# VH-VL binders against q0aze0: the designs that were tried, part 458

Target 1, 268 residues: q0aze0
Amino acid sequence: MKIILVNNRFKENTEKKAQEIAGQLSALNVEVIIDNGLDEPYAGTVDFIMVLGGDGTMLRAARRYGQRAIPVLGVNMGTVGFLSNIEINELAEYLPLILREEYSLEARMMLEVAVFQQQSLLTRVFCLNELLLRSNSPRMLSFALEISGQKLEPYRGDGLIVSTTTGSTAYSLSAGGPIADPQLDAFIVTPVASHIINKRPLVVSPEREISLHLLEEREAIIGIDGQIKMDFGAENRVLIKRAPHPLLMVNLKAKPFFTSIDRSLQRQ
Below, E stands for the ipSAE of ESMFold2; O stands for the ipSAE of OpenDDE; V2 stands for 0.75 times the mean of E and O plus 0.25 times the DockQ between their complexes.

## First folded at step 22 (VH-VL)

Design RA11 (framework fv_bermekimab; at its last look DockQ between E and O 0.93; V2 from the best seeds 0.87)
Fold by ESMFold2, look of step 22:
Order: sequence, then structure tokens, then C-alpha cells
Structure RA11 (fold): chain C 268 residues (1-268), chain A 123 residues (1-123), chain B 107 residues (1-107)
Amino acid sequence: as target 1 above (268 residues)
Amino acid sequence: QVQLVESGGGVVQPGRSLRLSCTASGFTFSSFNVHWVRQAPGKGLEWVAAISYEGSNKYYAESVKGRFTISRDNSKNILFLQMDSLRLEDTAVYYCAKDRIYYSKAFYGMDVWGQGTLVTFSS
Amino acid sequence: DIQMTQSPSSVSASVGDRVTITCRASQGIKSWLAWYQQKPGKAPKLLIYAASFLQSGVPSRFSGSGSGSDFTLTISSLQPEDFATYYCQQDNNRPLTFGGGTKVEHK
């Protein structure tokens, strides 16, 4: 069995715990690859991914590995988030089940985001929470939103968020979007400080294709999961679809979304 | 230079067929939706048809539906209009035009036009 | 089909005049309206898209306004090269439809 341990290079306690866990797994004849974010993603075949840290570390793991149909377990190392399943002090209890593959999987929709400059692809990324388009100046943006070839009234304001249901509790929520059950597949389209009357958040079928472009030159930014940023201007266009594969999240311990939602939100 | 050049116009008899071509250069043809627009002598502009950048969606004005077929060959950068069952009312200069936004399933304005090709009739 | 009605059909004007042309859609088209200029024997030229945004290379004396069903093209100070016919066109719905045109002529 081969396992990737994902940790955050800026948190020394996760490095120590990753080494400890790697030692325990090696003693059980499990091959361990540590991904602390400094190196390129491991390209070889692996059976399981263990994320040591909070939601931010899980977002990076999802972007790196989420399209590879590999089970991913979130292990909380402190503050309760939305994406961890077990606590670090519970790992020893659950480790036998992990090694025997005695767990269930919950599928979480991801976005496929393609950003173009003119007709050339700049980047293609898969993300778990959201794409943000926002102004990078005091001036508002004017932009077009197209959903499966249907044009809405042009947007005018600070920007727009296209999120998954998993991302509904992240930036989308702060911008006034709804909390969505992460077991649903949908896009949530949330305007940011819209100047246009009646621009409300939209919940959109995951089968739709979404695109954005500016109607006039402005300084703007595309953000991905709050962790990747790039400049965006009038020559750019972004296309958003449901990613080909969901993130496969391991479920070892029951974490009822609705009974714990207020606790999880307070920790943000 | 971004350019569209129509060809294939001429004098035909009513009820016959004619095929117009539009050759594109100076831009990535396969990334853009394209249109046919016509203008009868001394009259205004009339949108005729459009085809999506990948060729999968085709749209027609009611006046030509069932008689005209739009198509494209992205490997050769050519847009076509097959005109069957021609009527005297089809007398016009036919323009091809490029939509302004790439990789779109909608239309946002026609920013580049050809110079047109004339279709007329004889009895 | 959405009918597009332009007014007036023609206008006589002098260099320096302010010219306004209106366009009405038979039903709401949001802000998805374009304006084109056409000179005799030439292909149309896009001036304005999405009601109010100038196409690259179009002089700032041209402006567009309106939303919903009523739209206006304004030329703030007519130049000799602006004598032409102007067409509006909606691209909110298929089929796309043009207005009947407004000819701006020298007095």
C-alpha cells in the first residue's frame, strides 16, 4: 500500500506529526510519500491520501490529487473546519480500518476552471471551493456571465463568485450566498457588491457551462480557493465546468453537517 | 490582418441552388462563432444564420429555415452557406461576419465583416 | 422574433451637430444591443456592443445608452466621416434581428 501524507510546510508541528505517522506506517510495511507543498505533486500511483491540517491544506490536496480517484482523509490538527473527518489524536484508533480499506467515501463536486488569454490557454485548474472574479482597483467591473449559452443582464460591481456546494460556507457565504448541503451537486453564483438591482445569488445545475469575460478594460483578479491568484483583463475569458471527477472524501467518523454547522462556522 | 473573404455569388435562376464560401485569415477561426448577414439592394441588414465555433450548433432566420444550411470546415478556415430553393426575395449581398467573443455559446456582436458577395437572379 | 424599430428613418445634419438615433425592441432584451455603421458599398462596422461599450478604435464622440427595450445612439459632434447609415441589432435572443436603419445625411 502506498500513501501520501499532505502537510503544510509553514506549520512545523505538522511536519513532526507527518514524520511520526510515516514511521508508524513504515513499521507496518506501508510506503509513505510526504507532500509538504514544496515539491511537485507525486506523479506515481498511490492508494490513499491523508491530509494533516485544516481546510486550507485539504484545498491544496484536492487541487493536486482530486482528479485521480484516490480516497482522501482529512485529519484535523487543531481548529475544527468543514473538511476534516477525524482528529489527530483519534488516528491510532482508526488506522487499522484505513489499512484494511474499511471506510466509506463521500463524493464532493469540484470545479474545472480554464483561463484563457485571447484564444490561448493560460491555466487549467481543479478546485474544491470557488473561483472568484474581483476588481483590483477602486473602479467597479462590468462583465458578462453566460450560463450554457444564455446571457444574463451584464453585471456591474466588485465581482462574482462561482462556488461548489462545498464552497458555499467559504467566501460565497461572506458575500451573501446560501449555505448548501455539500452532498448536492450545484454551482452557486454569488455577486460581490453588485451595482445592478436584483442580482441575487443563483443555484445552477452542475451540468451547465459557465463563462465570464469583462465588457471593458479594467484591472481584475481571478482567485482560486483563496490560494491561487492571477491577473484578469479584457483579453481574458474563464470557462467553468463540473470537474470530471469528484474529490473522494473518506468517512471514518460520522460528522453530521447540519448538527455541527454553527460550531464549524464559528471556527472560521 | 484579420480578414474574411466571401465568394460564390453570382446570377442564378429561381429555384436553383448556390453555395457561398467565406475564407478566414489572421485569427483563430475555430475559436469564434460566425454569421451570415444579407442586405437586399437599397435595403437594411438581415441576419441569416450562425454556427458555433465547434460547428455543433446552427441557427437560422425563419425566412431561410429549411432552405439554407450553414456549415464550417475548421481545418481549412472556411464558412459555408448552402442555399437551396432560391427565391427572388433572396437577392442580396451576403456578408460573413465573426462574433467578437471566443469559445462562447452566445453572440456578443459582429466585429469583423467580409466585403460581401452578390447573389442575383435571371429569368 | 424580436422586432427592432429605429427612429428616425433619416436625419439631415451638418458637421458639428449632435445626432441622436433611437431603437426600440418589441420585448425586453436586457442590455444586449449593438450599433453598426455602414457606408454605401461597404461592409458594416461595429461601433457599440452591450448597449454602451465602445468597440476598439471607435471615437469617443459615439456613445450608447439604454436598457430593456429603449436604446439611443448619440454622436456628440458630427464629423464628415460620420455620414452613413446606422443599424441597431439585438443579440439577446435567437434569431438575431436588426433595426431598419437610420441614414444620417449632409444637409
Scores: ipSAE 0.805, ipTM 0.921, lowest interface PAE 0.9, mean pLDDT 92
Fold by OpenDDE, look of step 22:
Structure RA11 (fold): chain C 268 residues (1-268), chain A 123 residues (1-123), chain B 107 residues (1-107)
Amino acid sequence: as target 1 above (268 residues)
Amino acid sequence: QVQLVESGGGVVQPGRSLRLSCTASGFTFSSFNVHWVRQAPGKGLEWVAAISYEGSNKYYAESVKGRFTISRDNSKNILFLQMDSLRLEDTAVYYCAKDRIYYSKAFYGMDVWGQGTLVTFSS
Amino acid sequence: DIQMTQSPSSVSASVGDRVTITCRASQGIKSWLAWYQQKPGKAPKLLIYAASFLQSGVPSRFSGSGSGSDFTLTISSLQPEDFATYYCQQDNNRPLTFGGGTKVEHK
C-alpha cells in the first residue's frame, strides 16, 4: 500500500504529525509520501490520500489529486469544517480499517474550470468548492452569464460564485446561497452583491455548462477555492462544467450532515 | 488585421444555385460563430444564417430554410453559403460576419463584417 | 420571431444636434440588443452591444440604453461622419432580427 499524507507546511503541528504518522505507517510496511504543498503533486500511483488539517488543506488536496480517483480521507486537527471525517486522535482506531480498505466512499462532484485568454487556454483546474469572479475595484462588474447557451440578463454586481454542492457551505453560503446536500450533484450560482437586490441564486444541473465573460473593460479577479487567484479581463472567458471525475471521499465515521448544520454554522 | 472577404456573388437565373464563400484572416476562425446577413437594394438588414464555431449547429431564417445551407471549413478558414432554388427576393448584398465572443453557444453581436458580395438575377 | 420596430425611419439633423433613435422588441429580449451604423456602399459597423456597452473604437458620443423591450441609441452631439443609417438587432432569440433602420440625414 502507498499513501500520500497531505499537510500544510506553514503549520508546524501538521508537519510534525505527518512525520509521526509516516513513521507509524512505515513500520507497518506502508509506503508513504508527504505532500506539504512545497513541491509539485506526486505523479506516481498511490492507493490512498490522507489529509491532515482543515478544509483548506482538503481543498488543496482535491485540486492536486482529485482527478486521479484516489480515496481521500480528511483528518481534522482541531479546526471547524465540513470536509474532515475523523479527528486526529481517532486515527489510531481507524487505521486498521484503512489498511484493510474497509471503508465506504462518497463521491463529491468537482468543478472543471477552464480559463481562456483570446481563444487560448490559460489554465484548467479541478476544484471542490467554487469559482469566484469578483471586481478588483470599488466599481461593479458587468458580465454575461451563459448556461448551456442560454443568455441570462447581463449581470451587474461585485461578483458571482459558481459552487458545487460541497461548496454550498463555504463562500456561497456567506453570499446568501442555499445549503445543498453534498450527495447531490449540482451547480450553485450565487450572486455577490448584485445590483438587483433580489437576485436569487440558481441551482443548475451538472449536465449544463456555465460561461462567464466581462461586458466591459474592467479589472476583475478569478478565485478558486479561496486559494488560487488570477487576473480576469475583457479578453478572458471562464468555462465551467462538471469535472469528469468526482472526489472520492473516505467515509469511516458517519457524519450526519443535516443534523450538524446548525452546530457547524454557529461556529463560523 | 481581422478581415472577412466574401466571394461568389453574381448574376443568376431564378431556380438556379449559387455558392458564396467567405474567407477569414487575422483571427482564430474556428473559435467564433459566424453569420450570413443580407441586404436587398435600398432595404434593411436581414439575418440569413449562422453556424457554430465547431460547425455542429446551424441556424436559418425561415425565408431561406430548406433552400440555403451554411457550412464551414475551419482548416481553411472559409465560410460557405450554398443557395439553392434561388428566388428574385433573394437579390441582395450578402455579408459574412463573425460573432464577438469566442467559444460561445450564444450570439453577442457581430463585430467584424466583410464588404459583401452582390447576388442579382437576370431577366 | 421577434419583431424589432425602429423609429423614426428617418431623421433630419444638423451637426451638433442630439439624435435619439428608438427600438422596440415585440417581446422581452433582456439586454441583448446591438446597434449598427451603416454608410452607403459599406458594411455595417457594430456600435453598441448588450444594449449599453460601447464597442471598442466607437466614439463616446454614442450611447445605448434600455432593457426588456424598449431601447434607445443616442448621439449626444452629431458629427459630420455620423450621417448614416442605424440598425438595431436582437440576439436574444433565434432567428436574429434587425430593426427597419433609421436614416440620419442632413437638415
Scores: ipSAE 0.894, ipTM 0.946, lowest interface PAE 0.5, mean pLDDT 95
ESMFold2 (binder alone), look of step 22: mean pLDDT 93; pTM 0.953

Design RA12 (framework fv_bermekimab; at its last look DockQ between E and O 0.95; V2 from the best seeds 0.82)
Fold by OpenDDE, look of step 22:
Structure RA12 (fold): chain C 268 residues (1-268), chain A 123 residues (1-123), chain B 107 residues (1-107)
Amino acid sequence: as target 1 above (268 residues)
Amino acid sequence: QVQLVESGGGVVQPGRSLRLSCTASGFTFSSFNVHWVRQAPGKGLEWVAAISFEGSNKYYAESVKGRFTISRDNSKNILFLQMDSLRLEDTAVYYCAKDRIYYSKAFYGMDVWGQGTLVTFSS
Amino acid sequence: DIQMTQSPSSVSASVGDRVTITCRASQGIKSWLAWYQQKPGKAPKLLIYAASFLQSGVPSRFSGSGSGSDFTLTISSLQPEDFATYYCQQDNYRPLTFGGGTKVEHK
């Protein structure tokens, strides 16, 4: 068995724990690769990914490895979030199950985000939470939203979020988007400070494609999962569709989503 | 320089066929939806047909459905309009035009036009 | 099909005048209306797209407004080169449809 441990190099406690866990796994004849984000994603074949940290670390892990159909376990290390399954102090208890592959998987839809400039592809990214288009100035953006070739009324506002159902409890929620069942595949399109006060978020089929482009020359930014930032202008377009592969999240411990929503949201 | 150049117009007899061409240069032709728009002498503009950037979707005005066929060769940067069963009311200058937005399944205005090619009929 | 009613069909104006052209759609087309300028013997030129956005290179004296069914093209101060025929065009629905045109003539 080969396992990648994903941690955050900027968090000393996660680095130390990653080393400790690596030692434990090695003693059990498990090959371990530690990914603290410093280097490029490990390109070799692996059997399991263990994410040590919070939601941010999970999002990074998902972007780096999510397309490879590898089981991903979130191990929380003292943070509040939605993407961890077990606590770090529970790892020893569940480790035998992991090694025997006695766990269930929950498929989480990801976004495929393609950013273009003058008909050229700048980047293609798979992400777990959301794509954000926002103004880079105090001025509102004017942009076109297209869904499967259907043009909506031009948007005027600070920006727009296209989120997965997983991401519905992230930035989309703060912007007034609905909370979605993470077992449901859907896009959530949430306006950010729309000029139209009552502009409602859209729940869109994952079978559809979403495109965004600016209608005027303005400075804007594309954000992905709150971690990737790109400049976005009138010559750019973003195309969003369902990623061809979902993130396979390991479910070792029952974690009722709806019974924990109120508690989790109160802590945010 | 972004440019569209129409050709193939001329004098034709009713019921005959004519094939118009539009050659694109100065931009990535295969990335844009393109249109045919015609204008009868002394009259207004009339949309005729459009084809998606990939060529997979074709759209026609009711007045030309079943008679006109729009097609494109992206490898050669050429747009075509095959006009069959021509009628006197088809007399017009025919323009080709590109859509503003690349890789779109919708239309967002025509920002580049050719100078047009005239189709007329012999008496 | 969407009918585009453009008015007036012609307008006589002088240099410096404010000129207003209206376009009405038979049903709501959101903001997906374009304005074109055409001079005799020339191809149309895109002026405004999405009802109110100025195409690159077009003078700022041109402006568009409206949403839904009623749209307006305004030339704030008519210049000698602005004498032409103007067309509105909707692209919210297929088939695409043009207005009948408005000829701006010298008074």
Scores: ipSAE 0.892, ipTM 0.945, lowest interface PAE 0.6, mean pLDDT 95
Fold by ESMFold2, look of step 22:
Structure RA12 (fold): chain C 268 residues (1-268), chain A 123 residues (1-123), chain B 107 residues (1-107)
Amino acid sequence: as target 1 above (268 residues)
Amino acid sequence: QVQLVESGGGVVQPGRSLRLSCTASGFTFSSFNVHWVRQAPGKGLEWVAAISFEGSNKYYAESVKGRFTISRDNSKNILFLQMDSLRLEDTAVYYCAKDRIYYSKAFYGMDVWGQGTLVTFSS
Amino acid sequence: DIQMTQSPSSVSASVGDRVTITCRASQGIKSWLAWYQQKPGKAPKLLIYAASFLQSGVPSRFSGSGSGSDFTLTISSLQPEDFATYYCQQDNYRPLTFGGGTKVEHK
């Protein structure tokens, strides 16, 4: 059995715990690859991914490994979030179930984001929470939003968020978007400080293709899960669709979304 | 440089057929929606047809629907307009035009035009 | 089909004049309107897209405004090369439709 442990190299406690857990797994004849963010993603075959940390570490794991259809377990290291399933002090209790593959999986939709410079693909990236288009100057943006060939009234404002339902409790929420059940597949399109009256958040079928481009040159950026950024200008276009594979989140311990929603939101 | 060149216009008899071509150069033809627009002598512009960048969606003005067929060959960078059952009202200069936005399912304005090819009748 | 009505059909003007051309759609087209310039014997040239955004290489004396069903093209100080016919076109609905044109003439 081969497992990837994903941690955050800038938090000393998670690095110590990752080494400790790797030792425990090795003693059980489990091969362990540690991904602390320094190296390229492990390219070989693995059976399971264990994420040690909070939602940010899970977002990086999803981006690196989410398209491989590998079970991913979130292990909380102290910060209450939306993406962990068990606490670190419970890992020993659940480890036999992990090794016997006695758990359920919850599928979480991801975005596939393709950014073009003119007609050339500049990059393709996957994300779990959201794409953000925002101004990178005091000036507002004017931009076109297209949903499956339908042009909406041009947007004017600070930007736009295209989120999954999992991302509905992240930046989209702060910008006025709805909280969505993460078991639903949908896009949530949330304006950021729109100057156009009656621009409301939209909930859009996951079968749609969404695109954005600027209507005039402005300094803008594209943000991915709050962790990747790239410059965006009048020569660029971004296309967004549902990623080919969902993130497969491991469920070992019952953690109902709606029962815990107020406590989890107080952390944001 | 970005260029569109129409050809295939000429003098034809009513009821006959004619095929117009538009050759594109200086840009990635297969990335853009393209249009035919016509202008009768002394008259205004009339949009005729458009075809999506990959060729799967075709749109026509009501005045030509059922008689004209738009198509494209992305390997040769050519746009076509097959005009069947021609009528005297089809007398016009026919322009080929490129949409401004690449890889789009919508239209955002025609930023590059050819110089046109004239279709007239012998009688 | 969306009917596009331009006014006036013709304008006589002198170099330096402010020229205003109006375009009305038979129903709402949001801000999805383009303006084109055409000189005799030449192909049209895109001036403005999405009602108010200037195409690259077009002088800043051209401006567009409006949304919904009423739109305006303005030339702030007419130049000799601006004597031409101007067309509006909606691109919100298919089929795409042009206005009837406005000829700007030197008098």
Scores: ipSAE 0.657, ipTM 0.861, lowest interface PAE 1.7, mean pLDDT 91
ESMFold2 (binder alone), look of step 22: mean pLDDT 94; pTM 0.955

Design RA13 (framework fv_bermekimab; at its last look DockQ between E and O 0.94; V2 from the best seeds 0.00; counts 0 for: pae E 2.1 > 2)
Fold by OpenDDE, look of step 22:
Structure RA13 (fold): chain C 268 residues (1-268), chain A 123 residues (1-123), chain B 107 residues (1-107)
Amino acid sequence: as target 1 above (268 residues)
Amino acid sequence: QVQLVESGGGVVQPGRSLRLSCTASGFTFSSFNVHWVRQAPGKGLEWVAAISYDGSNKYYAESVKGRFTISRDNSKNILFLQMDSLRLEDTAVYYCAKDRIYYSKAFYGMDVWGQGTLVTFSS
Amino acid sequence: DIQMTQSPSSVSASVGDRVTITCRASQGIKSWLAWYQQKPGKAPKLLIYAASFLQSGVPSRFSGSGSGSDFTLTISSLQPEDFATYYCQQDNYRPLTFGGGTKVEHK
């Protein structure tokens, strides 16, 4: 068995714990690769990914490895979030199950985000939470939203979020988007400070494609999962569709989503 | 320089066929939806047909459905309009035009036009 | 099909005048209306797209407004080169449809 441990190099406690866990796994004849985000994603074949930290670390892990159909376990290390399954102090208890592959998987839809400039592809990214288009100035953006070839009324506002159902409890929620069942595949399109006060978020089929482009020359930014930032102008377009592969999240411990929503949201 | 150049117009007899061409240069032709728009002498503009950037979708005005066929060769940067069963009311200058937005399944205005090619009929 | 009613069909104006052209759609087309300028013997030129956005290179004296069914093209101060025929065009629905045109003539 080969396992990647994903941690955050900027968090000393996660680095130390990653080393400790690596030692434990090695003693059990498990090959371990530690990914603290410093280097490029490990390109070799692996059987399991263990994410040590919070939601941010999970999002990074998902972007780096999510397309490879590898089981990903979130191990929380003292943070509040939605993407961890077990606590770090529970790892020893569940480790035998992991090694025997006695766990269930929950498929989480990801976004495929393609950013273009002058008809050329700049980047293609898979992400777990959301794509954000926002103004880079105090001025509102004017941009076109297209869904499967259907043009909506031009948007005027600070920006727009296209989120997965997983991401519905992230930035989309703060912007007034609905909370979605993470077992449901859907896009959530949430306006950010729309000029139209009562502009409602859209729940869109994952079978559809979403595109965004500016209608005027303005300075804007594309954000992905709150971690990737790109300049976005009138010559750019973003195309969003369902990623061809979902993130396979390991479910070792029952974690009822709806019974924990109120508690989790109160802590945010 | 972004440019569209129409050709193939001329004098034709009713019921005959004519094939118009539009050659694109100065931009990535295969990335844009393109249109045919015609204008009868002394009259207004009339949309005729459109084809998606990849050629997968074709759209026609009712007045030309079943008679006109729009097509494109992206490898050669050429747009075509095959006009069959021509009628006197088809007399017009025919313009080709590109859509503003690349890789779109919708239309967002025509920002580049050719100078047009005239189709007329012999008496 | 969406009918585009453009008015007036012609307008006589002088240099420096404010000129207003209206376009009405038979049903709501959101903001997906374009304005074109055409001079005799020339191809149309895109002026405004999405009802109110100025195409690159077009003078700022041109402006567009409206949404839904009623749209307006305004030339704030008519210049000698602005004498032409103007067309509105909707692209919210297929088939695409043009207005009948407005000829701006010298008074």
Scores: ipSAE 0.887, ipTM 0.943, lowest interface PAE 0.6, mean pLDDT 95
Fold by ESMFold2, look of step 22:
Structure RA13 (fold): chain C 268 residues (1-268), chain A 123 residues (1-123), chain B 107 residues (1-107)
Amino acid sequence: as target 1 above (268 residues)
Amino acid sequence: QVQLVESGGGVVQPGRSLRLSCTASGFTFSSFNVHWVRQAPGKGLEWVAAISYDGSNKYYAESVKGRFTISRDNSKNILFLQMDSLRLEDTAVYYCAKDRIYYSKAFYGMDVWGQGTLVTFSS
Amino acid sequence: DIQMTQSPSSVSASVGDRVTITCRASQGIKSWLAWYQQKPGKAPKLLIYAASFLQSGVPSRFSGSGSGSDFTLTISSLQPEDFATYYCQQDNYRPLTFGGGTKVEHK
């Protein structure tokens, strides 16, 4: 069996714990690859991904490995978030079940984001939570939103969020979007400080194609999961679709979304 | 450098057919929606038809629906308008035009136009 | 089909004048309206898209405003090269439709 351990090298407790867990797994004849974020994603075949840390570390793992249809387990080492399933002090208890593959999987929709410069593809990335378009200056943006070729009234404001249902509890929530059941597949389109009073958040079928472009030149930024940033201008266009594969999240311990939602939002 | 050039206009007899062509250069033709717009002598502009960048959607004005067919050949960078069952009212200069936004099935304004080709109906 | 009504049909003006042209849609088209300029014997030229945004290379004396059903093109100080016919066009609904045109003429 081959497992990737994903951690954040800037948190010393995760680095030490990753070494400890790697030793335990090696003693059980499990091959371990550590991904601390410094190197290119591991390209070889693996059976399981274990994420040591909070939601941010899970987001990086999802971007790197989410399209490979590999089970991903979130192991919390601190503040309770939305993407962890078990606590680090419970790992030894659950490890036999992991090795025997006695767990269920929950599919989480991801976004596929294609950014163009003029007619040429500049980059293609995947994300678990959201794409953010925002102004990178004191001035507002004027931009066009298409949903499957249908033009909405132009937007004016600080920007726009296109999120998954998993991302509904992240930046989208702070911008006034709804909390969504992560078992639903949908886009949630949430304006950021819109000057157009009739612009409410939209919930959109995952089969739609969403696109954004500026109507006038302004300095803007495309943000991905709050972790990747790209300049965006009048020469750019972004297309957003449901990614070909969902993130497959491992479920070992019951974590009812609705009864836990307030506690998870406290992030402590 | 971006250019559209219409051809195929001429004098047409009652009930006949005519095919207009529009050759594109200086841009990636297959990325943009394209339109036909006509203007009768001394009259205003009338939108006639449009076809999406990939050819999958075609739209027509009611006055030409069922008689005109828009098509495109993205490998040759050519837009076509097949005009069947021509009427006196079809006498006009016919322009082809490019939409301003790439890879969209929506329309955002026609930013490049051809010079036009004249179609005249004669008895 | 969306009817687009332009007013006036023509206007006589002198160089330096402010010229205002209006366009009314038969139902709401949001802000999805374009303005074109056409000189005799020439193809139309896009001036303004999405009601108020200038196309590249268009002088700043041209401006557009409005949303919903009522739209205005303004030339703040008419220049000799601005004598032409102006058309509005909605692109919110299919089929696309033009207004009847407004000819701006020398006095």
Scores: ipSAE 0.626, ipTM 0.850, lowest interface PAE 2.1, mean pLDDT 91
ESMFold2 (binder alone), look of step 22: mean pLDDT 94; pTM 0.957

